Miniprotein binders against a7ua95r516to809. Designs and how they scored, part 130

Target 1, 294 residues: a7ua95r516to809
Amino acid sequence: ASLSLLSISDLVPDLQFIFFWMSNAIEILYFIQQKSPAYMQTIELMDDKAGSKESLLSATISANEEAMTILEEVIMYTFQQCVYYITKTLYVVLPGLLDCNPFGTEPSSEQCRRAAGVCVCAVCVMPEAVRRVVSVFQTTSDLLQQYQVHSEIQSQMFAYLFFFTNVSLFNQLIDKGPARGWFQRSRVLQIQASVKILLDWAKGAGHNHLAQKFFAKFCSTVTILASPPQQLSQMSWKALCAEHPSLKPVQLHRILTQYQLMAELGPLPIWQPSSEDEAYIYRTVDLLESFENH
Short names: E, the ipSAE of ESMFold2; O, the ipSAE of OpenDDE; V2, 0.75 times the mean of E and O plus 0.25 times the DockQ between their complexes.

## First folded at step 8 (miniprotein)

Design ja18
Fold by ESMFold2-Fast, scan of step 8:
Structure ja18 (fold): chain B 294 residues (1-294), chain A 86 residues (1-86)
Amino acid sequence: as target 1 above (294 residues)
Amino acid sequence: SDEAERMAEDARRMIEEAQRLAEQGNHEEAIRLLLEAAEIAARSGDPYLIAKVALTAIVIALQTGDEDVIRRAEEVLLRAKELMRS
């Protein structure tokens, strides 16, 4: 099971296989939930012959516990496999989003295809890098719908994918941004426009609440960097912390330091950390985000 | 009834043997036995036995990596699901 990691379309057969088995495991869960109460009642109403009723009830409870354990293992395994393959593909395509220009892209009529009766020419006006990311999310959504995966599991899937995307983009921007020139205002505005395309897709797909929750850190970063110098220089450190609670002191300090350098705002720092936060602006261990919830 | 109880016991033993065969890597024989167990499980009236046949087929399919074994595990699953709807 070798993955190219370059295109989501290359993974569709493997993902279809995994979603098929996951969907069927969920169907079996529904079957047990529907049939179990009636079957248990049938046993309870049974005439007690030589202790057979108690023995059968005990065996049925054990059977239910065994089935639930196997179902949880199968559903979790297949869910984790889907997440693994999808996030591997996202990891390869996400850096391109930081290096594309949505404002300079003219609509192309060269290639226009229809999928599910909808014209995909709207995707043709996106930068290729943004289109690749949207394609991963759209393909995931299509597969979840095709295999009729419960909405709760769909929400869990997109919660994780948005979490992963946010961490990946934030870490790329903070770590590689200075060397790549990504903190220049013109580049930040391009990044902001590209992110808006992703957020608009999420809203259209019914995942607006998840996108707002899980993209908060990257959105805060881009919002600060896109602010005009005259506006940002009027805000105190405490006001910035209040408006951007997702950012840690070291992260906010790094962002503001880069902003000050790019805007050439003078020799002394304009934004002064609170006395309590001064101890934390140098905690380099907290600079990059972890993919683990801690 | 006594007949339904005997069918349930027979189905349980067949499923246990199929699981043992699968653990030994004999997925081919395990699948064949699961198809027979599905019919008996349905006749027993115990919904957990039908579910166990289906779940065992899913586990075999996820373990094997062999396309022929996967296809036949899918046949077991589809038959079990048909019996669940009856």
Scores: ipSAE 0.649, ipTM 0.901, lowest interface PAE 1.0, mean pLDDT 83
Fold by OpenDDE base, second read of step 9:
Structure ja18 (fold): chain B 294 residues (1-294), chain A 86 residues (1-86)
Amino acid sequence: as target 1 above (294 residues)
Amino acid sequence: SDEAERMAEDARRMIEEAQRLAEQGNHEEAIRLLLEAAEIAARSGDPYLIAKVALTAIVIALQTGDEDVIRRAEEVLLRAKELMRS
């Protein structure tokens, strides 16, 4: 099947299966952790038949450690499978976010039309491209809640998904942005508005801190590009570095260079990298973000 | 009690055999054995044995492509969870 046809809805049955077993594995892990101390105490209180108690305790500890290890492997495996499926759907829908015009009157999606009334929920009023991205996250959230997955695992899931989203959007913007016109002010403002809708959703879903943390690089890039030339041209390299610490020197330099070209600005001495950063601006290997760092 | 210890030993052997069967790809027989082991494990009073039943059911469910085996693994899991709460 063409990756282009894969929707999150198509993966819901598979995800439900994985989430079910993941949630139960976590529950069993928690059960063992909670019962272990009490059970070990009961063994310790048993009449010491010569050497049998120590052997039983040792065997119990070993069996517990083995069970815990297997459960952790199951949880990790199921987690990775979930991430794999969800990120595939994100990979398909994320490019649409960069091309989205949130200020346009796009017709409401067919799914909300089936409800006899115009649904005015926040998701229904979203541009289609934004809605598709939000739908992936919302479906993930709904499944995590449905199966009562432990809050820490939920946080890790969203952390990774936001990380993946940030890397994907950032790399696409840096690599393809000039050629696709995404560095044009009007387009940047559209992207900024689309990302704001996504961040507002994340805030409403209780993931504000994670979203702010993991989208920092993309948001910084968009913020710089959205800045008026009159304002940005007054900011020094050092000031921009300080305001946007999530950006590496090579990334900031690329953004500013592309901004300069787009805005038809002459050379700006104020944007000249410091002597300390000058060596780093040529590290093109650090320009794009890696998916492996998480 | 001596009876609880015997039940624990029996349950442990049954679970180990179910694990071996599962590793061999005989998931159906493994699940049948786990259903029997679950009740014995619960009566033994050893919380690890019932957890090990549940874990083994989870592993089988993730390894098998047979929907009937998956359903039965779920039944074992649910029963184990009931017994864990008792």
Scores: ipSAE 0.631, ipTM 0.887, lowest interface PAE 0.8, mean pLDDT 90

Design ja19
Fold by ESMFold2-Fast, scan of step 8:
Structure ja19 (fold): chain B 294 residues (1-294), chain A 86 residues (1-86)
Amino acid sequence: as target 1 above (294 residues)
Amino acid sequence: SDEAERMAEDARRMIEEAQRLAEQGNHEEAIRLLLEAAEIAARSGDPYLITKVALTAIVIALQTGDEDVIRRAEEVLRRAKELMRS
């Protein structure tokens, strides 16, 4: 099977094809898991003076092993294909999230005034860049629902999609952030607001625990960068490590260095790494995250 | 029964032949045999034989780029699932 790769909307027919076959393979898996014990019991209860029972049992065990092997291969293949094309689409749209201003002036002044001073469009209309990312997640959710994919497989898929999103956003922010101005406080606050829209979507979709787990690194990064100087200056290196355990020493050191560079409020405290971490703040090989799932 | 065992052996032979034809690229003939094998597999009472028919159809669909072959593989899967429910 071959897929076209123009946008998530353009991929829907091709993804429907893969989800269709994946859901059917999962359904067959459940069928055999349900029927196998009953079938084995009927063989056990057979009265056969020719000794056919032992041959039937042996053949059935072999058939089960063969069926499980093929099912595992089909389910894994289709799962990997779905993840591949969905994450490829995510990779294209994710950088836009970091440049997005969810507080933009797109809504008219009249619309904001009619909302009693609150911008209704900020609640009712998602920014384009955020909408593109949410559309990928929503389309995935819709397809999983359309084909009645088991909740365990749904959880595994969103776990990986959130893992991928976290790694991609973190790496882009750390690697390209200085050149793009993303570490400026006003930009960090915009990024924080945009990410909150994604996290709110995940909560509404029933994936709050997965989002909390797999977005931890990027959320920690944004939380630190958005912290008021008065609050951040009161925290020691050990306290920051304890509050943000997902960050490696080199990552935390890079984040704090960027925070200091952006500060316009005079001298900031020096965050001294613990003795155990001093060597690790210089491990550049650990700065960016790997896309390989361990 | 003797009849059920004969049907099981017939179904196994047909499925193996369908798999061989699919490996050789003759997907249309493989699918035709799978549809026949599904009916016989159901009569055998062996749930693994119906499962093999369904799985073979899925594998053919995933390996082919031909929409006609895919459509017919879907037909095999639909029939196998009907027989699984009966």
Scores: ipSAE 0.569, ipTM 0.876, lowest interface PAE 1.5, mean pLDDT 83
Fold by OpenDDE base, second read of step 9:
Structure ja19 (fold): chain B 294 residues (1-294), chain A 86 residues (1-86)
Amino acid sequence: as target 1 above (294 residues)
Amino acid sequence: SDEAERMAEDARRMIEEAQRLAEQGNHEEAIRLLLEAAEIAARSGDPYLITKVALTAIVIALQTGDEDVIRRAEEVLRRAKELMRS
């Protein structure tokens, strides 16, 4: 199937299978971890019949270690598969978020129209492009809850998905933004509003801290670009670095340079990088974020 | 008790046989045997036997392409979890 046709709904059956095994493997691992000490103590309290106790203890330890290793491998594998499928779906829908106009009257989703009334739920009032992204996260959340996946694994899943989303959106904005007009103030305000809807959803879903942490770079970029020229032109390089610590010097420099071009501002000495940062602003390898460092 | 120990030994032998059957590609028979082994393992009072049943079911489910075998493996896993919580 072409990547363009892949919806999260199409992946639900496969994801359900993976989440089932992941959840069960976690539960079994937890059971072993909790019960093993008590069981070992029971063996230790047994009468030592000619070394049988030591042999049984050794065999039990070895069996537990093997079991835990297998379970950890299953958990890791299933986690990776979930991430792989979900991120593929995100890859398809995320570009639409940057082109979205949340201030426009978009028709209600077809799914909500099939329900006997105008659904006024938070998802139904979302712009379609935002709704598609939120639907991926919501479906993931629903599946994690349905299969009662351990909270730590849920947090790790969302951390990675938010990381992926931030990297994807940031890289697209930096790389394609000038050509697509996404650095225009009106477009930036649309992007800012769309991202706010996503962040509000994340907050409502209990992932506020993770969302703030992992979206920091993209949010900082959007905040700078959304700033009025009169306000931003009064901020020094040092002040901007301090206010937006998630941005590397090369990234901040690129953003400001593109902002100057878009706003038709002449060279601003106040935005000149410090002598310390001057060596770093030309490190183009650090301009885009990597997916590998998570 | 002598009965619990006998049950543990029986369950262990059944699990080992299920593993051998699975290695031979006879996943259906392996799963049938695991369903029986799960109940015996639970009654034995040995928590590791029921976990070994569950693990074996997981391995079989991951190795087989047969949807019916997978469904039965899921049943073994569910039953094992129920027995672990009891």
Scores: ipSAE 0.301, ipTM 0.729, lowest interface PAE 1.5, mean pLDDT 88

Design ja2 (at its last look DockQ between E and O 0.78; V2 from the best seeds 0.00; counts 0 for: pae E 2.2 > 1.5)
Fold by OpenDDE base, look of step 8:
Structure ja2 (fold): chain B 294 residues (1-294), chain A 86 residues (1-86)
Amino acid sequence: as target 1 above (294 residues)
Amino acid sequence: SDEAERMAEDAMRMIEEAQRLAEQGNHEEAIRLLLEAAEIAARSGDPYLIAKVALTAIVIALQTGDEDVIRRAEEVLRRAKELMRS
């Protein structure tokens, strides 16, 4: 099937399989961790029959270390597989978020239409493009809960997914935004509203802190672009750097340059980078975010 | 008891052989041996052997494309988990 037709629903069976084994691997890991100290104590309390105790203890430690290593590998492998499938689906649906007009009258989801007519739930009233993104996260949440995956692993999963989403949206906005008209104020306001719906969902799902942390760069970019020219033109480079610390100097400079072009503003000396930042604003290698550092 | 110790040793050997078979791609034979090892491990009363059985079942399930082997791995896992709670 073409990548373009892949929905999260199509991946649910595969994800269920992976989550099942991941959850069980985690359970076994915790079982070993909990039982290991008690077992070692039991060995230590045994009568020392001619060096057999030390050999048994050593063998037990080694066997536990091996088992723990294999379990960690299994957990890591299954985690990576989940992330791979979920991010593949996100990759397909995320571009639609940037083109979405959340202020338009879009029909309710087909699923809710079939079951109960007009559903007024928070998801059903979402624009289709936003709903598709939220559906990926919601499905992930539901599966993690269904298989009772440990909360730390859930947090790591959402941290990575939000990271991936932020990088994807940010890079698309910076790279394609000018050509696609996404830097136009009306479009920026649409993007801002769409992202707000996603953030509101994340808040409702208990992931507010993670969402705020990992979407910071994209949100900062959208906030700058959504700012009225009268307001933004009064902010110095230093003030903008301080207000948006998630943006690298090269990124901020690019955003401001494109904003200036879009708003037909003349050169603004107040936006001139500091002498300290001047060397960094030309580092185009740092312009786009990398997926590798997470 | 000497019998429990012997059972533990036997279970360990069976688990190790199941692991070798799985590494060789012989998942069907590996899981059959693991099912037998699970019962012996349970009788030995060694919780680590039970954990090793469960772990080996997980590894086999993730490596195999055979649905029957996967189902049997799930059974081994279920049984191991029952024994972990006892």
Scores: ipSAE 0.658, ipTM 0.895, lowest interface PAE 0.7, mean pLDDT 90
Fold by ESMFold2-Fast, scan of step 8:
Structure ja2 (fold): chain B 294 residues (1-294), chain A 86 residues (1-86)
Amino acid sequence: as target 1 above (294 residues)
Amino acid sequence: SDEAERMAEDAMRMIEEAQRLAEQGNHEEAIRLLLEAAEIAARSGDPYLIAKVALTAIVIALQTGDEDVIRRAEEVLRRAKELMRS
């Protein structure tokens, strides 16, 4: 019968171990894709007894299907294990990104220079909390490069990691933000600056498109919260929905409510939900994002 | 072709026996048999057989917590990959 990894219960918790076996499974997939056409031609050129050619062709098709099934299980399993350990680490370090202040750091002589009494590289000084998050992404990138994992798999890995980070940060901000003061304008501007450092890392790593796609919800939230009151008050509910299509009605309503409280704009919403969206602003089950990938 | 067909059948039987031995916890004999199967699989000319040797080694390594078994599975994989490049 076929071998399956779905019932494996005892694992070595070592990312290098998992990446090693994943990269080898992918290499075997490429080997089969490369050699299969030539092998099929040798069968076609065999003695034409009809039955003997048909038997070998049938066996080869079965062998290919079996190999693809095992490869899918191995690659999926190892990919899921990598994601599990990386996201477990991310989950621990991500809340710190919402509490750090990138504007308050004084440049050190080791990291920044001064010219004519002015610091000329202040932007290179990164808060420890942001550095921890970037280190997880950089280590992942380094491991994928070390084991020469195909660019398509690398893209899938970072797509999921950015998706996870977006959901984690959004849920933390919405759920815990009021109690922790994260909706205050000065704190929102700090969060925006910290997120920009993370997005700049992604751009430098060649993942700008993925970062823009998968951080859309959190970026929309921060953009709204950082908007000047004069600018935001001129936007209708429909205009905000059009600018921020990633936000669900209940999410947008919660964000705007927090904005009004922090900006002292008064207790009544300036932004009126459309009749189509009115029922959905009370769907609390849709407030927080799911970690299930769509 | 008749010789290649017999080699393919022998390799398949050896791989299946190695899988059975591994299932029973006899990893040492399973690995020895996989190394022998790799040589015969390569000579058969069937790329799916050498791939199956390599995949079996990967599965054994992922299933076991034994450092020695993992190291020996890596030897099987290394040999299979050498034969794939030839």
Scores: ipSAE 0.692, ipTM 0.919, lowest interface PAE 0.8, mean pLDDT 81
Fold by ESMFold2, look of step 8:
Structure ja2 (fold): chain B 294 residues (1-294), chain A 86 residues (1-86)
Amino acid sequence: as target 1 above (294 residues)
Amino acid sequence: SDEAERMAEDAMRMIEEAQRLAEQGNHEEAIRLLLEAAEIAARSGDPYLIAKVALTAIVIALQTGDEDVIRRAEEVLRRAKELMRS
């Protein structure tokens, strides 16, 4: 295996191998599911002579259970291997999304806000960092289509890839954002535009629902940070929690603290957590997300 | 239907022998036997037997690092899939 390779193009032969065998295992699964009822009915309608019908039915059930067990293990194994290869590549390219400038020379505040709320236009171009991430997703999509992998498995694959992307981007923003200056408004607007390009790709690829579901935490974070001070300062803690249910109290509190510092809105807290949330706003164990899906 | 039952028993024995040969590292003989078993399994009318042939080929291909063995496992899979569609 070429597990040490970091670019998606270097992993294509390994992914082609795995997708080929995974797709064939899935086809066999559906063959069994389609044929099983009719075959069982044929045995049940058979004339019984000295118990031969019962023996054949028992052996048939046992053979079916063995085949199904092996199939499920193969499909799970190959799926996990694909995800492993692809996420290693994503891990390398995702940080660049936070550092890139998708605008030209002079991104305006209104242009940056419009880019975040609408489709990419002539001011927003696909920078190399965004292109690298899109290339991983597009190559994955192309391979899944090439090998005719069942649509449910394709959806599960992208659900996990979007989950991984969200966790990676969110954790880096929260953890490295202060040192990298990523909470400054001009930088947040650049990040928002880059994410918009990625979301547009997902919509065009038929994965809009999955992207909206699994990017919710990172998108909520960027939406809050991109908000004009006049609008955000008038929103209560409770209203913000209701609009951004994907954010844990400690996460929302951290985001708002950084926002207030960067917008220079004074030293006194503007947003007062509800009494029930105050127990949770300092739980640092809940600040970063886990890559493990529970 | 005694012929179909006899064919099913023969196919099952061949598949089990192929699995044993593959566990012993004799992938070439296992693949040859699977190709023969595919034809008999299809004539038996038992869909689980042709599926087991295909599955055994897939497992061999995933466990080996040998390109020649993989290519021959692909031949078994191709033939089994043709028989599944007939």
Scores: ipSAE 0.365, ipTM 0.791, lowest interface PAE 2.2, mean pLDDT 82
ESMFold2 (binder alone), look of step 8: mean pLDDT 84; pTM 0.819

Design ja20 (at its last fold request DockQ between E and O 0.87; V2 from the best seeds 0.69)
Fold by OpenDDE base, look of step 8:
Structure ja20 (fold): chain B 294 residues (1-294), chain A 86 residues (1-86)
Amino acid sequence: as target 1 above (294 residues)
Amino acid sequence: SDEAERMAEDARRMIEEAQRLAEQGNHEEAIRLLLEAAEIAARSGDPYLIVKVALTAIVLALQTGDEDVIRRAEEVLRRAKELMRS
């Protein structure tokens, strides 16, 4: 099937299967962790009949280690499969977020299944491109809750998905932004509004801290680009570095350079990198974010 | 007790045989043995044997593409979990 036709709804059966087994594996892991100390203590309190106690204890320890190892492998495998499927759907829908005009009257094509009649919920009033992205996250959240996946695993899942989303959006904006006109103020404001909707959803879903953390680079980029020239031209390199610590010097330098070109500003000495950062602004290898750093 | 130890050993052998049968594609007999092993394991008092039954069911389900086998593996898992809570 062409990647363009893949929706999160098409993957729900596969995800349900994976989440079921992941959740059960986690439950079994916790069972072992709770029962093992008591069981080992019971063995330790047994009468030592001809060294049988030590042998039994050793066998129990070995069985515990084996069981833990297999469970961890299952959990890791199922986690990776979930991420694989979900990120495929994100890959398809994320480009639409950058091209979205949230201020336009796009007809809401899908009614919220939770409402009788015309739903005016936050999701139903979203632009289609934003709704598609939110739908991936919402479906993921719903499935994690449905299968009662442990909260730590849920947090790790969303951390990775937000990381992936940030990397994808940031890299696309930096690489294709100038050519696509995404650095134009009007387009930047559209992107900013679209991302705000996504962040508002994440906040409502209880993932505010994760969203703020993992979207920091993309949000910083958009914030800089959305800044009026009169305001941004008064900010020094050091001030911008301090305000946007998630950006590497090479990234900040690229953003400012493209901003300067777009706004038709002459060279601004105030944006000149510090002597300490001067060597780093030429590290083009660090310009785009890597998916491997997570 | 000597009885609990015998039960534990019996359950262990049954699980091992179930694993062998599953590897041979005899999933029906493997599942039958796992269900029996679960009951014996629970009575032995060794929590790791019940875990081993559950793990075998999980691994079987993840390795097979057969929906009937998956459903039967879920049954084993469900029973194992019930016994873990008792």
Scores: ipSAE 0.554, ipTM 0.858, lowest interface PAE 0.9, mean pLDDT 90
Fold by ESMFold2, look of step 8:
Structure ja20 (fold): chain B 294 residues (1-294), chain A 86 residues (1-86)
Amino acid sequence: as target 1 above (294 residues)
Amino acid sequence: SDEAERMAEDARRMIEEAQRLAEQGNHEEAIRLLLEAAEIAARSGDPYLIVKVALTAIVLALQTGDEDVIRRAEEVLRRAKELMRS
């Protein structure tokens, strides 16, 4: 219950504080980079009256090293604090993407299902669960722009937020999917539609490349599960690995096993892992992803 | 010039004193001294001195939980940035 108090709106003042000081540290970094060459040249052009030029140059090098050390620490600290607060909020809202029905305003979404081949999510209003996730990303984007944070830092922040989103969604799908019915085809199509809304937001916000890179594992999983049985059963293990390089052998094997069960394709395994991959398909230590960056 | 070197030395001592005061919890005096040091640092011609003032303010603001200290550290930073642009 207490976790529901971590809405992004409640964190805006804390994020404003952190972004203010981070953006100013970045500005000081740029000031040094612009001024340092000219100042060093000024020292080199000085009259060396009593060897004071060499002493001043040495002191300047030391001052630059000290300043850069402090700046690196401040920027890293403030970046980590922003990410910490934002991901705490994101962790609370992301599971709802797996449970929501994006095809309509009602839980059943009967209108969207009955309009076969005509009704798309673009006609429906954004589901509450998707809106909550988009709100976190949009608020973050708005704050970064408000404080004029350098575009490279903005990109790094969304790279991590998308990485975090991918890990959270993938782990929940793999870990809880069988018990929650998330591997059923109707459910997979709903999940796919919800993620498409999020990807469309990322594209419109200028982060399409980052979203494509960092959502790859989750998107690969959903793509496989959404595939028609006749199309997927014609693909070899080697072809599937090549098409979905983001998936580890144990992950791909688990997904295909659930696909075969869901599609009722019989008791015999359809896909034969390569000999090298057979060593790894039962490594449960590799099944779930780490939230660590690497 | 010799005047610029004297100003640089004065600014260094003031910044170091401000840092010691901040470590001791005497934030009001540290901030006052940083504001004075900023003006002297800007006149010295050494850009690393005004940077050191700005960084001292940033570190202070991030370490304290005191809203008044944060507000005053922001004043120091704002003034340092103005002096950097001049």
Scores: ipSAE 0.725, ipTM 0.927, lowest interface PAE 0.7, mean pLDDT 84
Fold by ESMFold2-Fast, scan of step 8:
Structure ja20 (fold): chain B 294 residues (1-294), chain A 86 residues (1-86)
Amino acid sequence: as target 1 above (294 residues)
Amino acid sequence: SDEAERMAEDARRMIEEAQRLAEQGNHEEAIRLLLEAAEIAARSGDPYLIVKVALTAIVLALQTGDEDVIRRAEEVLRRAKELMRS
């Protein structure tokens, strides 16, 4: 039944329904903000008979509080439902990004020449696995635009989606990477190229700041693993911690341990944790990221 | 005015009755009453009554699995929004 969830297009009608009601709730919130001051002023300028004026003012404050409570519940509910459907789809397609080879899908220079006559440059074709992930983000962006959802809500949505993607990719790489061979240098370079495509999409969509913030951990991980042995072996533990502040000591230690194994470097004395960091290194519960942590 | 105060009271009672009918599963009558309440709410000059009609329609649509009820709740919302523009 999980195979029926491979396409974001299958969820578009459900997402359209939820975005429709969310956008209308936001519009009503805007209406209240626009009309409330003028209406409150008309009450204040009324005949100063305490009973009538004070009763209407009290009733209006109560009505505003009731409306705001319902709007908060509706907006939060619809936002959470959108996130649920989108992240459920992302969860299915994200592991494919760690397993795809973007270099293997590029047409040869000979094929380029045959198609274009005098074309010298190789043409890059986006891998299916990367296209599926990008399609989820693009469809979300299209729906937010279609229903004219306020830019602040759009930013919150992509903040959460990038957070979810980062946590999912990081946890999959750290937990399953050794068994899948994902820590091998050739595989890491493929992952780096695939992630670059996602980050380029985010930049083009106007979400560069959010992508930099929420993908920091996964990007640091891939950057370390893709580093040449000559470069990485010359860096101290302190220098690596400073360069990769998004990584917890236990996470950095696990990454460096896997790097040593895959690069066949043997033990390197320069990657020694500080006494303060040792407490984290001995606790595997801090290794994987929580989906609850903002 | 006294007339506006009476209209506000009438609209409020109609919205409360519509909510009660919706809770009992009488969606057809609830929607009919919400549409009537919207017109009276607009004439009362109280923007919060139009808001209450719109929010009642949104909540009804989100709580129901019935496509006909959803479609008709959209009609109530559309009318409330038209009245908000005036």
Scores: ipSAE 0.713, ipTM 0.922, lowest interface PAE 0.7, mean pLDDT 83
ESMFold2 (binder alone), look of step 8: mean pLDDT 83; pTM 0.817
ESMFold2, fold request of step 9: ipSAE 0.672, 0.699, 0.715; ipTM 0.911, 0.917, 0.929
ESMFold2 (binder alone), fold request of step 9: mean pLDDT 80, 81, 81; pTM 0.762, 0.784, 0.789
OpenDDE base, fold request of step 9: ipSAE 0.547, 0.543, 0.541; ipTM 0.846, 0.846, 0.844

